# Ledger of designs, part 12: VH-VL binders against Peptidoglycan editing factor PgeF (pgeF)

Target 1, 264 residues: Peptidoglycan editing factor PgeF (pgeF), of Synechocystis sp. (p74606)
Amino acid sequence: MTMGDDLWGWQNINGSPYLTCALLAPWPHAFFTRAFYPQLPEQLITYLDPQGKAFRVKQVHGDVTLTATEIGQTPLAPDSTHPPADGIISDAPHQGVWVASADCTPVLIGDLIGKRVAAIHAGWRGTKARIVPKTIDKFLALGSELKDLRVALGPAIAGEVYQVDPWVALEVGQSVQAVQKLATEEQQWDHLSTMVNPPVLPDAEPEKYRLDVRRINQLQLLELGFAQEQIAVAPHCTFQMEELFFSYRRTHTKEVQWSGIVSY

## First folded at step 4 (VH-VL)

Design n02 (framework fv_canakinumab)
Fold by ESMFold2-Fast, scan of step 4:
Structure n02 (fold): chain C 264 residues (1-264), chain A 121 residues (1-121), chain B 107 residues (1-107)
Amino acid sequence: as target 1 above (264 residues)
Amino acid sequence: QVQLVESGGGVVQPGRSLRLSCAASGFTFSDYGMNWVRQAPGKGLEWVAIIWYDGSNEYYADSVKGRFTISRDNSKNTLYLQMNGLRAEDTAVYYCARSPLDYFEGAFDIWGQGTLVTVSS
Amino acid sequence: EIVLTQSPDFQSVTPKEKVTITCRASQSIGNYLHWYQQKPDQSPKLLIKYASQSFSGVPSRFSGSGSGTDFTLTINSLEAEDAAAYYCHQWSSLPHTFGPGTKVDIK
């Protein structure tokens, strides 16, 4: 379970910074910063793979992941440009898969042997609905093996500042099987707040909690059998790092940054 | 020009049904959660229901749960409230109101003009 | 559900006087409290969001403060057009709830 500074590196294009993760080194990838706004995936992919085709979805904070082929085959409603989903898996070379975020966790995944990649938008609703485990199940159905997967959880709102209501913390926490198995809600709260690197943190304000959504996603991955060395968690907080990232919690505006990864 | 315009209100007998509409213009409707808020004559504001920006989730006040259904058609920029089993206590001006993409944050920044529903025999 | 209470229920105020309206939550809601103004026969209008942030176009005489359970809306120097009902609203958790309102009349 490495989130260490040595796995994450800043790069730049024409003076604009973007973030990369060493676990994803085999694939062209980036967690782009606000400096690239308002560029869209179709433009951003040229920085990663000039031959690449960009794929994106209409993010709906759900648990659906589509392959690049499924995106092309999905009938669209009138006035719709992209099918509803929150994750994308490549199924051919030179496909860039992209998710937008401004506090929600962008998750990038690569398969070392199968060479397919994925991008997932995991806010608290998607995390509660287990979109990351469901996407891993889809990798396995396509022929991937867990031992070959590498996962990076990118810049997102940090647990230290993500103030939530008790019901949000509890319901997201209950998505972790070890928590869900506990007999009472009191036991579930105790486990979430006292375990190693707890995903639920105390808040100075009474009857509020702070929730680490990246930690919950990491716990879901560990429960699937991932080794800690296969998972990288970014130390970067979108809310606190204002010069680098948009944050919906901070500004309540629709500007987003994009994260993407390209298959080979 | 950002606007929300409600329609479909009127006088209806107890136990009957009524459908309200809210037409949105001047903004990207599919970027916002939408709400219904009502106000009985001479009373305060009471929240009724919310629907997510994509229509994937809904929540209701206990007073209307099981009787009212909120829905939306993003292709028509229209919000709906299907009201079944109407009671005298449902008599109110019904407002539609816009909320940010994440409905757990922000305020109701744009409101419609309201449509009056009167439940009487 | 989170219950919001407001005080006073009613105020009759002379022009140019300072008006203070209090909203109290039954449990902590952080800064997820918003204030609305509703004039007779009109729709509510957003005044203050997140306890203290003025909404666009709102006169500077309106200000908000507070956090947790105790919140205040202040009208520094009342004008005739400020005669209205004022509502607080919490958006920290579902269901959304409103305070019962405070009516401000001008003498």
Scores: ipSAE 0.007, ipTM 0.417, lowest interface PAE 9.0, mean pLDDT 88

Design n03 (framework fv_canakinumab)
Fold by ESMFold2-Fast, scan of step 4:
Structure n03 (fold): chain C 264 residues (1-264), chain A 121 residues (1-121), chain B 107 residues (1-107)
Amino acid sequence: as target 1 above (264 residues)
Amino acid sequence: QVQLVESGGGVVQPGRSLRLSCAASGFTFSSYGMNWVRQAPGKGLEWVAIIWYDGSEKYYADSVKGRFTISRDNSKNTLYLQMNGLRAEDTAVYYCARDTGEWLYEGFDYWGQGTLVTVSS
Amino acid sequence: EIVLTQSPDFQSVTPKEKVTITCRASQSIDSYLHWYQQKPDQSPKLLIKYTSQSISGVPSRFSGSGSGTDFTLTINSLEAEDAAAYYCHQSYTYPLTFGPGTKVDIK
């Protein structure tokens, strides 16, 4: 069996489309589209698990992942009803973990044997700070085994259109160990731009680059020892698919879509 | 305790430049988006510009676009507003204000005391 | 840009009376509406965020409601220290905008 476009499927509920990934089939999950706005996780979970409880955090583009129990034990972010974090791991059945996005990568994870699930908000800064590897470390600390994990990197702004400053592309690229080990920044740029499916693409504007944040996250997972068949990367671009997704880069509005996964 | 202290205001002639600073303390400056908001004498509040926590995104009111530049130095916990081509209509008290998060903002929870900029011939 | 209008522009009321200030947006801003209080010669202070969410340290007599294009700030029982200008502010889209303000005086 091989990874491919067949991993991702469109579903419908009440005429509204949402996306699922075959690697996450054991868990109720969805990458919801803009059609579900302005519904929040507390409403959206009823489509996945009527008995489920929704968990969410105040996303701050950091590298902190909390368990559902830790969310109740962590001080609230200033002037927020939720604690500051960018990832959530379930630690009981019927817990739905949720992240919001409008260009940043929503990452959903399930453990086939340990039964825990996670949702991560991975923008470029969280990716630079290695939030996904840190969340994997937390799975392992809780008793999960790498071979049992399945990871889906959902709809996000595509590298083809994600214009960034050089320092952003380089620093995010340096989060990949194979890149960081190279002796010079010149060698790091060369590797990032010429490797198979390069995460750094040229830009028409001088002294700008295009960055594929999902590709960087995929490379981080591969370096941890994940097999390619354990990782699914969505081909969908939030910026380009405006009928289906909100994109902050496109509109600069606060509307978001939610992605979630429920433990059993 | 969160504190924001503006400086750099004063009297300048039309067409000249001025740079405002806002010194932040009592919080992790690099984790927050920052804004400039102004208020002309006897008038209401007008949003001027925002810079995200890492400097990656900047947005401006149409009235200042192309003339003002917002910037920050996270190592010095300082926000800046470079004001070029000043006009009489730019006369106002300029406040710096903290916003939380990069795209899930929750309003301006802390404000400085303001610094007066007077553009006069 | 999204234009915010406030009514009334001025209101003079006796202590303990209820004060209602409305803010209308030129297009839907969902719930991305915040309220500020500004006393003479002082900086603005955040009173209510995201339409109706309370701010720590702000008295419970202040409340917000609304959605879409129509929003209300209510001061349930006015106190002398509430004499101030009140501004609504939308964070839905750039450019961010404020309402023109409502001045509340105490008789």
Scores: ipSAE 0.012, ipTM 0.466, lowest interface PAE 8.4, mean pLDDT 89

Design n04 (framework fv_canakinumab)
Fold by ESMFold2-Fast, scan of step 4:
Structure n04 (fold): chain C 264 residues (1-264), chain A 121 residues (1-121), chain B 107 residues (1-107)
Amino acid sequence: as target 1 above (264 residues)
Amino acid sequence: QVQLVESGGGVVQPGRSLRLSCAASGFTFSNYGMNWVRQAPGKGLEWVAIIWYDESDKYYADSVKGRFTISRDNSKNTLYLQMNGLRAEDTAVYYCARAGVEYFSDYMDVWGQGTLVTVSS
Amino acid sequence: EIVLTQSPDFQSVTPKEKVTITCRASQSIGYSLHWYQQKPDQSPKLLIKYASQSYSGVPSRFSGSGSGTDFTLTINSLEAEDAAAYYCHQTYSLPRTFGPGTKVDIK
């Protein structure tokens, strides 16, 4: 029995469920489920802000975040109508910023005082490349203060089921500065596997590990000086919650769900 | 049934120590941050201390910093407050309270009945 | 430290009348403000979280509003069981702080 002790709440539009986070209550936002497929951000924004304009990018699993203005100034990706990037920051009111996922972590951010919002696509490659910290740096360069930021890490593939090769787990783990500073790889493995809520879990298959990408992103945010209360991590697993979410690991198909947040 | 029950309060002389306990039941204790809040007789609520669900961090009000220690035993579903160097100003009902969201330490949704600590003479 | 102030400190209200309690923060705290009710000789109970979100089981006559530095708790139609102290509480930064409380009595 929860009795309203959860930051994450299910909402409904015409029988179709979507997820919201209380930390982002000031902004129209949603982590949409597979029920909204095949609607795109340009359609989905009408559920959040009928005056809003949707911004999206060609996700390339990199570390680039563009402002809404920069999207219009950046050359298009090959065979795409959008520029290559994996994060977007608003720079005017009524801008909806959107990322697609099917296992990668959608990260939504709001600035309580500066009014800016961001959406980030953070898979293991982007997490290794520190896209979330780089996006925070961009917020600060635009005048935001760390204490005013609220971050929600949405539905993604859970560590308990995300089987990876050892080099993936180690290299993603090394993106955490406390890990990188350890003298040997043996010490890095030990730390990643024994720390509180370890981001690296043992796997039944020899020479394999399980990786919690959301935990790594949370550790990166904590290292920047975020308070625990500024960060919300969804308990939802896209792989295990088949009725609600698409998962590339589960099906190897290209269907995605969208997550977005709108500035005011 | 979600419940928190405080114990360990009593009358104590200035300069002495007391340890308060808070027994949790009806929920997964190890998933929740925990707070201590106190209330002097006839006065308002004063936040005392917080401990994260995973014990990774603790924070104290300046009035008790260096004298009080918050701790928890997740295997026993119990929260503790070790109070040293007690002063007359520490006289209050002490409540334990659960953070309202798993893995997060913000508003408090479940409160114990409180235990009275009286520091006198 | 963030200081919260409440007004009024006391009010006596006729049943069925509207009650308004205000809470002001010494600096902007966004929406990180919560309201608690404490009846005589009882523990505090959560009423409203994140400025405006009603906690489960709380009667619909209770509502919250505000952001930044100015917040309001409203009881739309006061009932006898609403005689209590009401406290605002911020979780924007550490240390956590409470307002001094507003006592509501029934005439």
Scores: ipSAE 0.000, ipTM 0.401, lowest interface PAE 17.4, mean pLDDT 89

Design n05 (framework fv_iscalimab)
Fold by ESMFold2-Fast, scan of step 4:
Structure n05 (fold): chain C 264 residues (1-264), chain A 121 residues (1-121), chain B 112 residues (1-112)
Amino acid sequence: as target 1 above (264 residues)
Amino acid sequence: QVQLVESGGGVVQPGRSLRLSCAASGFTFSSYGMHWVRQAPGKGLEWVAVIWYDGSDEYHADSVKGRFTISRDNSKITLYLQMNSLRTEDTAVYYCARELEYYGSDAFDIWGQGTLVTVSS
Amino acid sequence: DIVMTQSPLSLTVTPGEPASISCRSSQSLLHSNGYNYLDWYLQKPGQSPQVLISLGSNRASGVPDRFSGSGSGTDFTLKISRVEAEDVGVYYCMQAYSLPLTFGPGTKVDIR
């Protein structure tokens, strides 16, 4: 996909930048930057849809996605006013679904025909657990068709800077079915490091690797039958773009930016 | 049952080294950030160091930075604290602790029993 | 570093009466995700610390409902509605907002 970089555009509200994706143009949406800190989804939704209601979850780095209705029906996490989950799917008009990130991949999805939208928090743990494919399965169970879905993988820590231990790179890589079916770990490493746009990159430090979590999520989507044109991957790195994004790897602090999308 | 067990404490002369270990059981060790917290006799709690779940990031309190090194071996399900250039002021009970979650409470929900380190001539 | 202070440093309570402990931080612990990254711990004599409250107000699993946490930003309170003999110990607040993590000096609670 030669035009991938043209899909992402900077917008501005009162001097504060936020990012949008052309694949998601039918839906009010944003990948907000650190400039909007400390505003929460309940405030941020007013920039996208003044009539919208914001939905959020207690992110636990798992593989659970809830519909907006299920959020109201699910017991709250012990330490939260929200139920534990890492993805949300809308099930009525004017519902904004939101995820927080500071290096983990925010995934926004829209259904052109079914009108439902989703937001997913996909760090390496959630990616290993296949939260994005599980959320797609839930879309299909609700009546969506794969060909009508559009997916944007937003700003996240880039593979070039995300140093990990070998077991993390291998286990996240094994979440890709084409990798999982290879007979030996040597074959799995070879595939992950030599394929087109490899998700596992070399590291200068011995016995360390660099991991591209967004690329792993893209590969999972392609395995489900998505066309390349249905998927947009942001080129933005939260670790390297310090003026625009919070990054846990960089600072080990709790500030996050929010990404959201609103159904119509 | 989730459990943390420290070992390696003892009496040591100033300027020497000790390595503490913390053996974990009953949970997926590789999914949690781990901390060391110490308590000098009759004093309060002092945070010492953290290591990320995958071992790729760590942070040490200024009082121990350059002398202590936190590390982990996820295959052995064990957390370590290498203590070099020990000072009398490092005398304390050392606890290992598990953080609850990355974006959540970040509270220490499980603590070890502690191991005493005494630095004296 | 974020500095944590507690008041009072020592408290003696008649059994069955309420107790209140204050914790202040040198900067706001309210995060953009809506949580206050302040935790409360109890250390009973001769024992390891144990968590009581996380995120300002969320009672940890197995902790009796007589314990409650409140507050936001820089000012936090731990309340014990009816102090019992097993509640004797030192209570610590801790900020988990940013590194380095820092504890308050502790409040010693004794029974009369």
Scores: ipSAE 0.012, ipTM 0.507, lowest interface PAE 8.8, mean pLDDT 89

Design n06 (framework fv_iscalimab)
Fold by ESMFold2-Fast, scan of step 4:
Structure n06 (fold): chain C 264 residues (1-264), chain A 121 residues (1-121), chain B 112 residues (1-112)
Amino acid sequence: as target 1 above (264 residues)
Amino acid sequence: QVQLVESGGGVVQPGRSLRLSCAASGFTFSSYGMHWVRQAPGKGLEWVAVIWYDGSDEYHADSVKGRFTISRDNSKITLYLQMNSLRTEDTAVYYCARELEYYGSDAFDIWGQGTLVTVSS
Amino acid sequence: DIVMTQSPLSLTVTPGEPASISCRSSQSLLYSNGYTYLDWYLQKPGQSPQVLISLGSYRASGVPDRFSGSGSGTDFTLKISRVEAEDVGVYYCMQGTHWPLTFGPGTKVDIR
């Protein structure tokens, strides 16, 4: 096992596997697998915290993160019991915050001192819009300090299989401030393709690239001043690990898995 | 920036064949399921077919099954509809449409301008 | 196949007044993941359809807040709080929960 793999461990409930991350050990948390379908957050939270209340949002691939209190403030339409957003931050004990995924990156965050937690749904659109940095800004506004935050980027579609058009790779790459500040698009391509653990990889098909969305999110966090040791990136690919994860890219089905973390 | 442009429509006699094309631009074509939707003159919208992002699977409406075949060429960034054994009832404007990704939503967020197919003697 | 019905089929509205369109499905559109795959489209005269609402109640990007979607199970409503001249056209609901995808017959909205 590599050092990165040492942070991730498989657990089970009634024979069904789920993933945990050592950086998030202070908080009840899980990246649940397809084995838990069709259970929803309201059921899944009982595995993490019997006293916990589940919070979720209507995910729209945007850049909005709401606190648990803010979720309760907006009147809901009959067809929607949840406001549109792609991230949630806890603001009281025993609140479980949840995001669904089937290729997009579930991001779980905990604050060691402030005790608040967050869950973020970060696909390529949300990553381009910098939802993770915006959520970190919200942590700081609530009184958290960067040094106390621990971030886990969970199972998602891996860069080695995520074929995209040049414009997607470039626009998502430009969300990294160091890239955006380069004078030409040629310099931006060079940087994204030649840096350590490059987020843009070559593709056998001409005029195509492969994009590592988790790596882009990691780069955004590093730019904010996070130490590498505060960030864990899962080695698991939802597209390739069919027995464990749903993948929208692979099957074009509406089935999802949930990831959540509970405050104390 | 994001657009779909259909071509290949025209007047054709019953029993003949026609192939429609839909050229995509401004987005990662290979990441989206693509659909064909038609509209007969003065009538409503009718869903025709879907093809998965990689071309690995497709589904056709019963009204066209066995006669029409949806296909795609991701290297050419083009969607196709091969229409065989055409009938007068196939006369319609044919739209290609991109599926919006809201956790498996089949909503169509981008539509082409449409191409008219007239099947008449 | 899921049958979609709309009511009314035709509606004439005075500018600035509200309008309401009903859509019904022959079976529930609530999927096991908790989402309702019902969409609303507007087709303006001589134009391609455009999406207004997805997942029952979510407004599409660029769609004015005077449009709202509501409903659950088999009964859905599209409301326009104040109809403008640019809102003239045919409104379609569509279900995406079950294959094949099916549209309602459309509701034609005209201005007086």
Scores: ipSAE 0.021, ipTM 0.560, lowest interface PAE 7.6, mean pLDDT 89

Design n07 (framework fv_daratumumab)
Fold by ESMFold2-Fast, scan of step 4:
Structure n07 (fold): chain C 264 residues (1-264), chain A 121 residues (1-121), chain B 107 residues (1-107)
Amino acid sequence: as target 1 above (264 residues)
Amino acid sequence: EVQLLESGGGLVQPGGSLRLSCAVSGFTFSSYAMSWVRQAPGKGLEWVSAISWDSGSTYYADSVKGRFTISRDNSKNTLYLQMNSLRAEDTAVYFCAKELEYWGSDAFDIWGQGTLVTVSS
Amino acid sequence: EIVLTQSPATLSLSPGERATLSCRASQSVSSYLAWYQQKPGQAPRLLIYDASNRATGIPARFSGSGSGTDFTLTISSLEPEDFAVYYCQQRYSWPLTFGQGTKVEIK
């Protein structure tokens, strides 16, 4: 990726906008907007792949990623028709993997050579628990190589507006190895707030911070050995772009938008 | 219509350098991964190097790693192979090949006619 | 690296006969296997991709089958233009590898 390249583009279906990432161009994919509510993955996949089958999970803000096959083998979550997990990896052609979000980061991944795709729901809890690195480990266990992976971090609540308690910022920050190695919490705060493109920003309100969850996920990927060019981070904020996205922080309602990617 | 035109082959001495070019027409070059495949006289096919559509990933056979560099210029629809520290065993016809699909299929659907590289005194 | 072994090395047949060519992988390549035809002095020509899908313009007499480690290319009735060398190729893992080739020649 070159600095200033426009990797993110708006597309349209019947007047309804959705977002795509050039880094994921090989795979049918979309970060759908609120305009598609209340359509579910089983309907949305028809816009991407007429032969596709949709896979989804009961999101529990944890660190578990299941393959499409494992979804059929895993006990259902209480009061749900889907097993509990926050990530899905395809294991056959024409499988669409989907995650819902309203501020949490939807992460879409494609394997250029191994032909697997994944969708991950990465809120602050999942990010703290390192769901994205754990999903990458699962790709590697299935035969993928790091250099073949492309990762897009989609529309989410931006660091500039995501006010959190200190313990949230610190615990999420500690998921980054460079931070965890520091001897004191004061050194950890200093590092998180002064590094290049800092994931923790000051807040005008005393004893509050602003947290960039997408930046933390990007740092986790870079620490695994990803090149900058393999990672795309959306500039779109779900909280600030009210006309396009649902945001739990803004409204505290259950409506979500879906993001998905389909394997070849 | 769809065409891959190779150039840059020739006779070179061991230890020398050579740059191959592959000019592309008839499809959206920036959407496809590209490879170089070689064939020594009377022998089978050997994959040499590959580059993703976005230049973000490059791959090399162990026999050429550190000596050859694959690159592309999407604005000029051209693929390159820079070959340094050439050895007699690099003597082969070098083919430019297009992946069938942009995510990298297990197949090359369009091939150039090849350019001969001879490494000899 | 994944090694692809083709058999037989040479297949001597007459026009009108069925040709069956084998390709065995040292480990599973799922369905990520292609077949190519090459005539002397020419570039390879794609015949089959993803084990069984016929490439554009390839006659119906060519078919591919198999998955995992064992793959077959079948030519149901040989035409004079089918006498050539045939290669299998995998991209299940890097580096990409080709089989050593099977030569189909006139008896």
Scores: ipSAE 0.006, ipTM 0.448, lowest interface PAE 14.7, mean pLDDT 89

Design n08 (framework fv_daratumumab)
Fold by ESMFold2-Fast, scan of step 4:
Structure n08 (fold): chain C 264 residues (1-264), chain A 121 residues (1-121), chain B 107 residues (1-107)
Amino acid sequence: as target 1 above (264 residues)
Amino acid sequence: EVQLLESGGGLVQPGGSLRLSCAVSGFTFSNYWMSWVRQAPGKGLEWVSAISGDSGYTYYADSVKGRFTISRDNSKNTLYLQMNSLRAEDTAVYFCAKGYEHSLDYWFDPWGQGTLVTVSS
Amino acid sequence: EIVLTQSPATLSLSPGERATLSCRASQSVGTYLAWYQQKPGQAPRLLIYDASNRATGIPARFSGSGSGTDFTLTISSLEPEDFAVYYCQQYSSDPLTFGQGTKVEIK
């Protein structure tokens, strides 16, 4: 089940649309559309917080999340001005944390009591590696409590159009503990395809499956003890909504849109 | 500007081992999937193996699985292919080829010049 | 694995003539198909990606079309440097596979 439609709203700035989530209303935040290309986080943050400082990383489709302070202490990626990571957590006021996507799931998180925020880049590789649960563990280590966290899974490639090879669907599915505990791969396939709102969908083409990466991330959060009301899943598909979003699966180009959230 | 330069090919006996290298320049090597593609004399192209930018994922054609190992050293901008238990049917020109940052499932551009591996019997 | 079958095996044509090369997939690959040119002793060179997009620096005489299982590479008017072997490649499914090649040779 998803909470998508009622929580998600279109906003506009200078004629360009961007998406917000009511669950994240306490924090300046946005899931920006392709209309803002080629603006970078350093420009985009001025729309959210004129006093804000933008933080970003060199995304490597891994499982590392850095705090804003750790970004300054981590060696730069080769030929980059940013360290390698796929998530960022704020550790001071007026810090905007940003991730780029073009089909991968941008995840924005806020802590109602601790006031820290995070942005995570969660494609199928990062999802398999459990970057979202690892980032939640880092929130807890910093003093946050699960009950105070609000998570929004933004526009990404929808399961209904994300055709993948069997090995991708199975390996990403195995990141869910309930699946990993099953004794055989046959049992794992059965569970992934028959559970409520299944993350693995049938495909008309033989030897192919469709994978809902946002659903896998939602399942990982639910396993950690999140209530459904703490998680918002966007109904928006980057592949199908061509006028609003870049999609790597559709065009195989490097253009991306940015999603960010600012601490206070 | 982007260059891939292969080395390490040569003549080897059946059952022997050989290590190929591909030196890379002109792009951020650690960000890209890299592949080895081979071509037997007078035959077509066959994809052999691929490795993600961070070495977290490796993939192999069934014909070489268990015998070949792909690896990379991002600090040296070098891709490797360790070939063990070589067979006559492994005789081919081996090309390294640049893929994409986010997926194995991509076209290749550019390609190295290739290095010839001959397995004699 | 997805098998790509190219036809004809050999095209014997003169400069100035149109070349039409076919690639057929054993199952649908959508538009996830690329074309390469290879000259003797050289590495393959990317010509077309996503079935119909011409790669940077590739002359306008090269065009690609098709989707699903049937794909075509067209060279509108052959130049002397176009006599080479051409390969199609699918990237819809692992393992990545190539066609067996079509040789375009001088008549």
Scores: ipSAE 0.000, ipTM 0.413, lowest interface PAE 13.1, mean pLDDT 89

